VHH binders against Formin-like protein 12 (FH12). Designs and how they scored, part 2

Target 1, 299 residues: Formin-like protein 12 (FH12), of Arabidopsis thaliana (Mouse-ear cress) (q9c7s1)
Amino acid sequence: MASNCEKMLSKIKIPLPDMLNAVLDLDSSAVIIDQIKNLIKICWSKEEMDRLRNSAGGDKEVLGKCEEIFGELMMVPRIEPKLRVFAFKVEYPSRVSDLKMWMHTIIAATKEITGSVKLFRIMQTSLTMQVLRGSNVECGLDSLVKLCDNVYLMHDFCKLLDFGNDLVHLEAASRIELETITNKMQELFDIEEEVNDEFLASENDGANFVGYRNVVHDFLCTIDGDKQLLNILYAEVGGLVNSYIAEYPSGVRFKEATNILTRFVETFYKSREEIERQAEAEKEILEKRKMNIKQNGNL
Key: E = the ipSAE of ESMFold2; O = the ipSAE of OpenDDE; V2 = 0.75 times the mean of E and O plus 0.25 times the DockQ between their complexes.

## First folded at step 1 (VHH)

Design b08 (framework vhh_nb_b201)
Fold by ESMFold2-Fast, scan of step 1:
Structure b08 (fold): chain B 299 residues (1-299), chain A 124 residues (1-124)
Amino acid sequence: as target 1 above (299 residues)
Amino acid sequence: QVQLQESGGGLVQAGGSLRLSCAASGNIFSYYAMGWYRQAPGKEREFVATISYGGSTYYADSVKGRFTISRDNAKNTVYLQMNSLKPEDTAVYYCARQETYLWGDYSYTEMDVWGQGTQVTVSS
């Protein structure tokens, strides 16, 4: 326990008083997040330290070292909540950036899919070709699955239609889990609640903490603004996903549909490259054959 | 605490027009999609129209081309303009707030706040 507290504190590279000053200034440039997380873990251990102190069999010398560590931390009122707020601020820009990136990627991909005249024509041509050949095909997406599963069918299809890929965000979108966006949005709201709780509690810290309260309030204003923008993006994602599902209503899930389309795009270009390579090989064989006929003087 | 209040219902002759309004209190209106539903006597509640915060609209086939949904975000109000009304449009019209969830591979939309309703009666 005591050894664990000392080991965790030894990982701190900045003097503890300087670190506490950075925490009260919410100065994310001064401290590495792992150091703050270690201090939070030390705070969580206080109840175990209190239990050891009260036990008849406790090592007084070992407990004295741990109590010295806790003494430094406990000089600041509600140090654990303050450390958590600081950790949130350090990690906050990355959390918001990731959410914006994921949601913008889904929005872009969905608009590309629903707005692509080329993709619409591809699905219609695929469906028509397979129906004319006697295949039992239910819809455009089902026809694309069958194209991907049959190399000869795909090669024939590539000869009928040229496709310039305008679905530039599709692959990135296929790797994003919609549930992850929901979970990360919820985490952000939980962060706001915790920061607000600390802001309200800090009124009891006294006049010397006015500067701290001001920087916490600024952080809350930033969170509120980002929350509003993220809610707009989240609603747009939901609306576009529902519009996509309505347009392709075969019971195919959004991720399943984007995976089918991603596989189709990959397989189409691979097949097209293979056809072009085969055409060049055939051309080369024919030219060599013509040269041999010319050299031998025979037909 | 947060409420939706409909107005503008009434009695109108077939072929006539009505404009329904829905006033929202506080933050309930911000960034949410808003919808209109209706319920005729002895029938289940049915979808009429929805509008996103950004103004994207969707309509039930039965009202498409006759009804227009719109919103004024500054006034926290959503509207339903009903033209070429038919006796079968007779119902209590409800305003609702739509919340969107992303879960797994799905998007869910649920109406989580409802107004009290406004009666629309279309006589022959």
Scores: ipSAE 0.005, ipTM 0.307, lowest interface PAE 9.9, mean pLDDT 76

Design b09 (framework vhh_nb_b201; at its last look DockQ between E and O 0.33; V2 from the best seeds 0.00; counts 0 for: pae E 10.6 > 2, grease 26.6 > 24.2, SAP .711 > .668, off the site)
Fold by OpenDDE, look of step 2:
Structure b09 (fold): chain B 299 residues (1-299), chain A 126 residues (1-126)
Amino acid sequence: as target 1 above (299 residues)
Amino acid sequence: QVQLQESGGGLVQAGGSLRLSCAASGFTVSDYDMGWYRQAPGKEREFVATIDWGGSTYYADSVKGRFTISRDNAKNTVYLQMNSLKPEDTAVYYCAKETYVWESGLGYTTDAFDIWGQGTQVTVSS
């Protein structure tokens, strides 16, 4: 424990006052985020430091240094929450960007799936073919699953239908869990509340923190704006996904459906490539035979 | 696959020297804070040295002036040069990739290490 504290202290590369000023200004350009993370870690180690104080076995010098740094940190009211707010602000653009990207991907994929006339025809044809062959297939998605499991059927199917790459976002969407989006959004909302709590609490921090409060306020406004946008996107995702599931009442979850479709698309293209390779090989054989016949005929 | 592999440990007499190597795969060592730790029998794992992504080095007081951490970016390897070895330096030495983890709630939490090597035994005889 003492060793960890020593390590953390050793990693502080800039003067503490400068770091604290950067935190209070929420200026990410002035401080390396790792330094802030180290400070957060130090703050979390308070309990450990207290334990170390009570334990006769710690390096007194290291403890002294830790205490000194901690003392300086404690001069700032609620330093840990402020450090956390700063860290959050640094990561905030990336989090929002990721959420937007995920939701846009789902939206795009769902629109592609529902709007694909080719996919619809494929599912219908697959269903029809399998039913005619005596299969107990109940729906289009089920038929695709069975089709993927039967290479011969897939080959026959590929000979009958042309399927283009109309589902550009399908693979990416298949990797996204809706629950992850929901959880990450909720997390942002929860963090917003914490930032707000810190903002409210900072009212009593004194005249020296007016600038800090202003910056935090601006950040809260930014979060609120983004929250509104994210909610709109989320609503759209929900609407589209629900609509899609409703169209395919097999009780299949969205992720499962996208996985099935992804597998089908992959298998379909693979099968098509194999067919084409075989056709080319046959053509080559025929050409060689023709050449041999011509050579033998001239002899 | 992200992994670390330590090498260079062994038996050495007091006052001797060893050079440990940590070969990284699956990531670039210069992009992360890398560190050496050691664990003696019956003791907790302790910090030895670190080299941050910027190339700054830090040492435990117990090894300061004797050990040197470095990295070769071309080889994607971190080194620990250990000079003037003492019996108290006897331990399993571990290479680690340091990382910070985002936890639920407000802000970052620091989890020191996400990737560890298997360790290499260093024994210093009196």
Scores: ipSAE 0.019, ipTM 0.280, lowest interface PAE 6.0, mean pLDDT 82
Fold by ESMFold2-Fast, scan of step 1:
Structure b09 (fold): chain B 299 residues (1-299), chain A 126 residues (1-126)
Amino acid sequence: as target 1 above (299 residues)
Amino acid sequence: QVQLQESGGGLVQAGGSLRLSCAASGFTVSDYDMGWYRQAPGKEREFVATIDWGGSTYYADSVKGRFTISRDNAKNTVYLQMNSLKPEDTAVYYCAKETYVWESGLGYTTDAFDIWGQGTQVTVSS
């Protein structure tokens, strides 16, 4: 317990007034996020400190240091919500960047799949072969999986196709969980609500907090703008995914489909490499056999 | 946007040779089946040769062994090498591109080549 408080305190390396000024200015360049998170944890430990202070058995020196810091923090109205808003702003650019990257990756991969004339030809040929064997078009993904095991088809295609070069984003997209995007979007909505609540509550903080209210308002405007753009992007992802899934009546989800395609691409290039190695080895063996026959014939 | 431009036609004596070229713009020839068709005066358009997206070649019986279809992917151009020309080979020669349609996540070919060039006249004198 005492060691936990001492460890949290040991991580506060800059003067507390300088940190509080950065928080009230929402200056995300001035303070390391870990320091702000440690201050939030100190706020949470108030009840624990009160309990230890009412006990004669507590570490009096550690309690004295915690009380001093808490006293400074409590001079700021709603310090915990203000620290949370600051933490949101520090982490905000990374959060938005990740969402944009994931959604653009899915969009790019889907367009690459639907736009690849070479992949389309392979799928059409595979489906035609399945129809000839009494299968139907519902088995499109099953056809691709079976194509990976067909050395004859792979050998013929290997000499003529570089279709995997068209699917640059496929592997990255196969690693993205759609639920993660949904959850991260919901987190952004929750963050906006918390920032707005603090903005509204801050109206009663007095004249000394006009500057703070202005920078919080600016942050809310930034969040609202980004949220509108992210919602448009998220709707595009949903539309593309739903359109793609609707083409596979077997109920295969987008992730399963992209995983199958990723495995197909990997197996295709692995088979191509193996066939090229075998052909090279066979040529070398044939040349050695031809030399042996010629040498034996000259005996 | 999509355009095919034929060249290399002309007047040639029986037993002679000509090389036709088909320059493509707005698409990549290696992604599609490409073909040559010809139309003689008063006759319907007939198949001559095709090269599929995989590079396999197919010929009409009337030209088999005399004509060779090829492509240069770097130049985005399809060729028809015509050897041992006969008066019966006199026709307007057309370059054609197969069209693919993406519908319901499944690609399919339309009934015929639907992108044609303007044609190039080949006349073989007896």
Scores: ipSAE 0.000, ipTM 0.101, lowest interface PAE 23.8, mean pLDDT 70
Fold by ESMFold2, look of step 2:
Structure b09 (fold): chain B 299 residues (1-299), chain A 126 residues (1-126)
Amino acid sequence: as target 1 above (299 residues)
Amino acid sequence: QVQLQESGGGLVQAGGSLRLSCAASGFTVSDYDMGWYRQAPGKEREFVATIDWGGSTYYADSVKGRFTISRDNAKNTVYLQMNSLKPEDTAVYYCAKETYVWESGLGYTTDAFDIWGQGTQVTVSS
């Protein structure tokens, strides 16, 4: 809640006219973007400026600088929306790239999980073992939880079965929250609405803004095209995830199932590493015994 | 529990140097904008320096070139190196966790309240 006009003013390192021209000329340098973000912080309303005038105390120099900046900002129609649209345009490609990467990762992992014959056999074997031990398990997934908790049983299991490289996207997918994807897609579509509102509102801003409006129009076209592609990916994610979890009792979610499998894979390879370590240590002991026998004339 | 503890203040001659420290607990200093403010007797608190979450630094005009803000993420501590001290720098110096953050695509928001330390006295004699 604390505010300090001098703090906000100190963050503006480029003359305001230069920043405003950079927005109109689409200068996307990192320095300009950072300065635009700082400028958005000081896009005061008339009411905010009045409140600032009443609370400034005796520091006339700071208040004078604030009024100068306010006057310059007011020379551009709807300056704050224009600055926000520019900042959105710069950040937009990374947001789309992240969404595509997350959804492709889930698609790849889900196809690997549902298509792995080796994983199916592992879950079938694990379920059978737990039932024979008298465990109360409802599905193969439940049995993997119990298998991971039993070091000796996991060790024996690792000697009998393997799943190779069937699940290469599993770990990456386990870090992705489906709700985050949904929220990020909604944020992207909310951005489209804000950009469209500024495009419509700017129709009568004059000849100096025709270039700006052309860029905003092109940006809207880009968003519309990406929206179509992202919706197709999202529908595919939904269908694949639903098919994946349909094999389990009601109440099992993608995150739960995927975390169980990830823990299983981690525990499985830890057990295999221990088996390999023991075998390597035993090999080393045998070689030293052979060398000791040879040196002592027992060969 | 979120806490800020300032230290390093004291009495120093004009032209001297001091380094203030702000040890933070309950949050990670590199996730937030962190700042130094000061309050001279009978005056409102005023801005001195800030370091944003990305590491960019900003200074009040009265201290530019003399003061340097920095942080040590391993110690979760923010520093203010004060050189060429003047009697006008005499004040209680406060460390603050600032609330304004840039949210990509949504603009700046506020978390509700800044968090402040108890302050450390700096006195610069003529």
Scores: ipSAE 0.000, ipTM 0.433, lowest interface PAE 10.6, mean pLDDT 78
ESMFold2 (binder alone), look of step 2: mean pLDDT 82; pTM 0.822

Design b10 (framework vhh_nb_b201)
Fold by ESMFold2-Fast, scan of step 1:
Structure b10 (fold): chain B 299 residues (1-299), chain A 125 residues (1-125)
Amino acid sequence: as target 1 above (299 residues)
Amino acid sequence: QVQLQESGGGLVQAGGSLRLSCAASGSIFSEYAMGWYRQAPGKEREFVATITSGGSTYYADSVKGRFTISRDNAKNTVYLQMNSLKPEDTAVYYCARSTTYEFWGDLYEYSFDYWGQGTQVTVSS
């Protein structure tokens, strides 16, 4: 707790008054976020600092400097909520960007999977080939798992089909945890509620805070706009995941299915590279043989 | 807070049609994805169709081309038009609303909350 003030004192990059002015302007370009987080921790530690200052065994020099900082902070009405709103604004663009990227990636990957004529042909050919060869296969995904486990079967398969990779978002989607998206969406609603509470509370701060209220309102408008888009994307992710699960009634989880498909794509292309390498080696041998025959027959 | 009430179920002959309706109350309907699920006796609940707030539709392969999901935001109602009904379509049909706080990632039952009471659809051979 007392160490928060010590960390703040060691990491001062701009004077406290300038930092507070940046907070009231919601100017995220002027202040390092770590300094703001340290100020929030100082606000949280008021009771501990009061107790330690009244203790005979406390570090009086460190506590004295912390109390001076705290005194300056308390000159601003509801400083702790204002610091939290500032921290939210600094981190907000990356939070929204990540959510949009993750959801667009899952949407794109799912549409690629369900819309891929090439993948449909691959699964049909894999099933047919394995059934004809006496394999007990339940579904398309199961056939791809078995195909990946047999190098010779995969090589034979690669001779039957040429697969141009149209599943460009699959690998990225396989790295995304859907629970993380849900948790980050919940955080966004919590942020909106807290910013709105501070906006409403700031009505009575006085004329000198009209500029602050205007920039907080602008931030709320940004959050509201992003919320509308994110809700649309989130609903689309849910609808696509549900449709995907229904298409694969083996009870395979979405994450497991994307992992199987990613492994298949990787294994397929590795097998194609090996076939191409073998063909190139054979071509070189043939050309060398042609040169030797021509040299011996040229006179 | 949200109440969902299904209607339009009944007994119908194979090859027939039914239109299910789901009336929603207590929340802002237009902001949520709406879906239909069904459960046959002794079987697990299965996905049928979803319509997002933006109007995108998704269907289970078993009903694709036969069923159509639609919504009327002014009436806070979602519809399921069922054509070319088969005996295997016999089930209790449930209306569901999406929630932004639910886990989307594994089991489809976590993607939707606020299930209705259900409406029975029986298709005779």
Scores: ipSAE 0.000, ipTM 0.176, lowest interface PAE 17.1, mean pLDDT 74

Design b11 (framework vhh_7pa5_2)
Fold by ESMFold2-Fast, scan of step 1:
Structure b11 (fold): chain B 299 residues (1-299), chain A 127 residues (1-127)
Amino acid sequence: as target 1 above (299 residues)
Amino acid sequence: QVQLVESGGGMVQPGGSLRLSCAASGFTFSSYAMSWVRRAPGKGPEWVSTISGSGGSTSYADSVKGRFTISRDNAKNTLYLQMNSLKPEDTALYYCAREEYSYDLWTGESYSYFDYWGQGTQVTVSS
């Protein structure tokens, strides 16, 4: 409705001609993404705007402003695809950065898990202790789950083992869904197809769009290079996840395994902190008793 | 860069034993499954044995099961193959190979392949 159009207008902070110039220059420094998304929404609202124009109950002043903006937008050939290309370029660096961060986190965590001699020994020791005490455990990971649920066994376990903090990336990795990485990679490749389609279509836009075509072409070259590097990183993630599954064959999915390990590490260190606090409290009591004995003249 | 250097091959009589070693460098050894692959004169490559990154899992070709033992020392970045009860048909060049897995998250398909191989060490079993 009119109120929705008014809200969209309030989000456009720079003059429309300046914004359109930025779009055609692919100049991401000149506008913010929210302004571009609002222009895309205006393009979607063509039918709604036509209905509101013919409505006797509409706010004619607000409708006039929306129609004026729409009219200026429609003077640009394939304005919606051009706005989408610009939005992709604005968001592109952060999309690539996020994918690299997520994939590097998975790689680091997987290498930490599979490379940790201490973790392997802890799982082996935990499994042995549980079996010797008559517990029904099926594998190393199951033993860690049961260990976390048994305060007495965990406290005993913590006294016997020195677990190094080798799993720095584990918690961060436990929050990353592999399916999200797959979906975001597909979105990135879909972006490339959409940018290429607009590049090809822009051939018939005329002399005023030669500069636009050149900057779109430059963007496509950037995407192609990044795509090759991201595919290498993505293949490494896949290989390492498979190596992890093969090394810890519990039938547990990667996400479930990282969650179990994260819970174990948290519970292990909390238990060690509790043991240390109890030891400190006991030392304080002993020292106070020694002082009281000396002060009372008993010794 | 990745290097695999084999040693321990030689000539031995039927029923004898040999221990092959493979010194690995240029990568995180414990993060990769490792394999032994052999090539006999006039035959194609034959997979012999694989060991997981931690050493917790091993597998063997039917032709060597019960006679060969694969092992690794991750502290020394070294892979081993203990070969017992050697037969003339065990005569071959023995290669240390690193196993790489490709997992296509889009299709759910996975496959393994050997991306790096050593130079090979000759094992000859003859009277």
Scores: ipSAE 0.000, ipTM 0.113, lowest interface PAE 15.8, mean pLDDT 75

Design b12 (framework vhh_7pa5_2)
Fold by ESMFold2-Fast, scan of step 1:
Structure b12 (fold): chain B 299 residues (1-299), chain A 127 residues (1-127)
Amino acid sequence: as target 1 above (299 residues)
Amino acid sequence: QVQLVESGGGMVQPGGSLRLSCAASGFTFSSYWMSWVRRAPGKGPEWVSTINSGGSSTSYADSVKGRFTISRDNAKNTLYLQMNSLKPEDTALYYCAKGSTEYWLPGDYSETYFDYWGQGTQVTVSS
């Protein structure tokens, strides 16, 4: 079956020479990422191409086109590494942007949690209420879990205090795994290693590739600068998370804590809305009864 | 020509350990992501683990996470799989696979191509 090579050919929409010029210029404005990915996959499909050549029943026109494209690609020294570097360049800004967003979200949420006098009072009120009622609760966060699991307790709790939502980054933070940030940071370092390896290897490409080396070097400088900034943010995330663990229950992981707090906020507001709807319904019934008394002259 | 030669398989009791090796030749080993794939009797191929070209990023199937460790030595063109706490369910023919995970989509197994598999090495976990 010619399925992989044939599928890749159908997805290449710009002339190969234009694509290769963009790759060697690291011109991310000229090429769609999917086309770069398809060329990388063609490089991986050499073995399939060899099998197709030996097949009597294959589509010989498609096979000939695949061989022509592969032949042109292989004229460029280390074309697959160069395509990978270009793909990294194209997707690089979004990778850095995502990491910054995730880390800033964790930082903001952690500061909101640790700095919230309202949340501290909520946890203390919840804990005190439940301990006085004979519950075995170990900490404020544990008490919030029990509130969420018991509609009667939550209803009673809603009567004791009001809560304005100051934890604006909490929900977003609860969707982020710290391990994912660590893994994505490591991927960025792996990308830098690959770019650097290709840069060093390109010394042997000759005079025609001096321009390519210069743009790859510029990219490496960009990566190094961003890596320094991201390491600073990552250190701040680690410091704030550790500060949280030191100030709050040691048995609860940061991710678990953000999930508990997110569930609490959502459940609290849902319960508050239900209480308010019930109060409005009772008010309407009372007003209708007053109208009926007035109209009918009955008590 | 691309060649992948696996070794290190054998018979082991539950809870035992084995270390698989894959000697690669015919391509620039250090430029490719590498994977271990296994095939149990009567079943299709099951992805086990992937390692990036530099050796610093790894991914594992949930069934082996915490028990298996993938690694590579680019100077020796060799891929390794350290298997600890082996279970009867780990009984399979283990293949070294040349392929690529897209760097920007780590762990997206559905888009990974395994264009060449070695001969395989048999792992039997007996009770």
Scores: ipSAE 0.000, ipTM 0.113, lowest interface PAE 19.0, mean pLDDT 74

Design b13 (framework vhh_7pa5_2)
Fold by ESMFold2-Fast, scan of step 1:
Parts: sequence; structure tokens; C-alpha cells
Structure b13 (fold): chain B 299 residues (1-299), chain A 124 residues (1-124)
Amino acid sequence: as target 1 above (299 residues)
Amino acid sequence: QVQLVESGGGMVQPGGSLRLSCAASGFTFSDYYMSWVRRAPGKGPEWVSTISSGGGSTSYADSVKGRFTISRDNAKNTLYLQMNSLKPEDTALYYCARIETDYFGWGETYFDYWGQGTQVTVSS
């Protein structure tokens, strides 16, 4: 606990009373989140602090300061829940921003995949080539990577220069774990419930906390609005992912499919670049050969 | 206990209109986001539309935007889908579905309760 207090004290930039005022005002611009997290640790460490007080262990000066801080904190009813609400408010914009970005990326990538006429043509050609080869192996997206080795097939795709540009969100989407979105959504809802519980409990704190209740209520209204938007995005993500699985790579998980497609796009353009390089080299050889023939004919 | 009962399906000619209803019971309807999901013959389920618990926010699949309107009446515990400019491609069983925050599943199912469905056939 003394160690946690030492770390917190080394990072303090504003006085404790000012920090408590910021907490009760939910003023996220006034306080560094690390300081609030250290105060929460102090609240959890009362028993350890009591034990250290009765032993020779620990820095006596630091322990004294930690006890002063603890005493000031305990003057506020349910200070630990209030600090947790404040910590959530500080981290809240980032959490919501990340969720919106991840979900918009998945939505955009899925629409790009299902709406791409060029990708659909490539996939149809891939399936046709597999059938012509007499393959009884279930036609999976991973077979597309192997088609990049076919010089003739790549020539047929020369007009698909913008194939990768049609799938601008694919690579970003392939880095997103759908389970992470689900877990972060659930975490947000659990935290909202904790904020609401503290709001209801604060009714018993007395007249001096009416202002606090008002700012917590305003925060809950903000959370409710964002929650509605996030739920709409989340439902759209689920619907689009399900539609994608049903229409295209049936039996392949979305993350696996996006990873395979990302590798295919990368391999496709590398193979195309190599084919173009080889064609240019052959053209130069043929032109040099023509010049040599002309020179020999003049002899 | 939780029940969702769809109605309003039927046969209609291309360009026609239908209004689907879903009567909800056994839960606090006004606390839940609600969706319409459809399944065409030989296809998997396709999400159609979602409406927020208070009715202030809606979302639609690209295939139905501008043609379908989702709405709800929390006093009557009823969800609606107004379908205009119907196309043969809209032929499907239409399900009323409840969205549960703890049960957003990926891949197959992310709705905790579904109705029995109502058939919409656009032909002739």
C-alpha cells in the first residue's frame, strides 16, 4: 500500500481537495486518471495500511501522508464508487470512440466485400478454375491465394487495378476481433449499471450532494444516448456478418475470411507486379533482339 | 413467458405494400431494442431493421432503405414494419426479434427471442 501511495504522490499535480472537487463535479479536464486510480487503490488498502502502521515496515513519512489522504477520502460517502464513476467518465470518450471505429470499420469492410463486383468476379473465376481442375475439395477462400500463381488468370484480372482500393477497410477489419467488440460492449453496460447504482445510492448522501447527483444524471443521459447508437451499430455489425457468412464463405468465420481476403489482396498485387516486371523485361529483350538482327542484316 | 407474435404477412404484387405487426408480451417491451429479420427460401437469415427502446433511433439494411419503415408503440407493446414498393426479392419469412445485450452472438445468432414468423410473398 505504501508503494502505491508513493507512486501516487510522485504523480500528484493538484491538491487532494481540488481532486475531490473535480470528482464530485465529474470534471474530467481537471485530473489525471492515474491519480484517481491510485486513490482507488488506497481505498482498497485500508487493512494493509492498518497492518503497516502496527509494524516496523514501510516508510513512516509516506505512510503518514497516505493516512492523511485516506482520512480526507473517508469524509466523502461511498468515495470508492464515486472515484470509479469519475474514472469511467475520464476513460469513457476513448472507449466509445474505439467501439464506434471498430464497428464502422467492420460495417464498411463487409459492405465493400459483398458489394464488390470485381471481388465477386474473381471469386466466381476461382470457383470455375477449381471445378475445371477436377477438385473435390470444398471451395474455400484460401484457394484464392494459390490462384495468384497462375499467370494466365492474372492477365484476365488486369482491369482490376482498383480491386484493393474497392476494399479500403479490409485490412483494418482483419485486425479487429469481434469477440473484443462484444466484450467491450458488455463491459460498457456493466459500468453503466454501476454508475446508475451510485446515482441511486447518492440520494441518501444528503442535501450537500444534490449538485453531484445532477452531474451524474447528466452523465447517465449522455451514456444512454451513446448506448442507443452503439446498440444500433452492434446490431448492424451482427446482421452484416451473418449475411456475409450466408452469401459467401459459408462455414468460414468472419475473422478468418477477412484474414484470407487480406492475404489474397496482398498476394494478388505482388504477383501482378511480378508478372508486369517480367513482361517488361521480355519486351526489352525482344527489342534488343530486333536491333541486333537489323545490324547483322546490314553486314 | 416471453412471447413475440407476428402478423400482417400475405401475398402482394410487385410495387405493393404490407404492414407487419409484432405483439410482445412477458417482458418490459420499452426496455429493449427490437429488430425485424427475414429468411428467403434457400438463404440464411438477413437482418432488415432495428429500432431503439424509445423509438428515437432506427437503422435499415441497404436493400430496404427508403422502402421500409420500422416503428413501435410502447404503450401497446407492439412493433411495426411498413413495407412499400415491394419486390420479388422481398419474399421471405419475417421474424420479430428481441435484442439482448448479454446475448449478441457472432456468426449465427445475436437475438435472444424470435417470433414464429409471418410469410410475405411478392409475386405475379
Scores: ipSAE 0.000, ipTM 0.112, lowest interface PAE 19.0, mean pLDDT 72

Design b14 (framework vhh_7pa5_2)
Fold by ESMFold2-Fast, scan of step 1:
Structure b14 (fold): chain B 299 residues (1-299), chain A 126 residues (1-126)
Amino acid sequence: as target 1 above (299 residues)
Amino acid sequence: QVQLVESGGGMVQPGGSLRLSCAASGFTFDDYAMSWVRRAPGKGPEWVSTISWSGGSTSYADSVKGRFTISRDNAKNTLYLQMNSLKPEDTALYYCATTEYSFDWSGSYETHFDYWGQGTQVTVSS
């Protein structure tokens, strides 16, 4: 019978010595992340293989290629932490890039929202229209919710005001959860701690690992620099979000506000397109009727 | 220049013992897994045993399990094969080789031998 370890090994396609050299050099160009993750999973099965060997009454059993690979891997001091550090380095640029993109998107959208004179006028017009019609509305955002929930009300609103969309980052921002940013920032802190722990532990590995320590230290310096920049962006996001939310009732969350605005923008333009299509259809029917009257007048 | 020099072969009677040595030079010995491969007259090469770069893991062909022991001394750049309970079927030219392995989709792996020694003759006569 095949074991889980054997299935993992079937996915590793480069020589093990080449893989280990790449890990110790932190050379992300030499191997793909899936191969590293499979080696980590193999390390997790080390305890199971040790139990199988011990349950054989102390006699060594050769369990095939899995045990041979384990033998190679376990000769590297703290091979699993080293593989984790390598995996972190491979995935690190995309983690930082995603965080920067999400935070810049929130910043841009919030500045667009708070700086948009068009949006201010829309909310003011919507609120005024609904109050004049006897609706019970509490604020501008509440009025936009009611517009989205009522097709007739939205059609009437589209006749009163035209809106050119200057909220270009709003849709992207509405898909971002602030909690996700917070969690991903915490993951970077956890990663830095693990890399630092491995760096400190590697001091006892001996002269053959001086090169490894140097590249791990370089990685830690990179993480520290990025962390400082990300903290500045995170603080700016927090400040802008808090300032925006403070202008509305205390129960409104940032995600709720951006969702309302996104739904409003989408519904408004959909309603505009529908009104334009109906106007075109009505014009075409009217012209056909005019032609038909001319033709019938000749008979 | 990579060089592998085998020694320790000779003639023995069935049931006898021999210890083969392989002296390596021209490369970082402890970076490579090492194997013993043999070739009997009129036959293709047959893998005998492999030892990991650190010496922590060993594997053997079924035909030699329990009789042969592979070992290495990285400080001396030397590979060994202790052969006990020799049989006429063990008669062959024995080579040491630097060893790499890779895996495929079937869950199998292939052993690749990059550098080979000149070999040492083992003859087991009845």
Scores: ipSAE 0.000, ipTM 0.073, lowest interface PAE 24.9, mean pLDDT 75

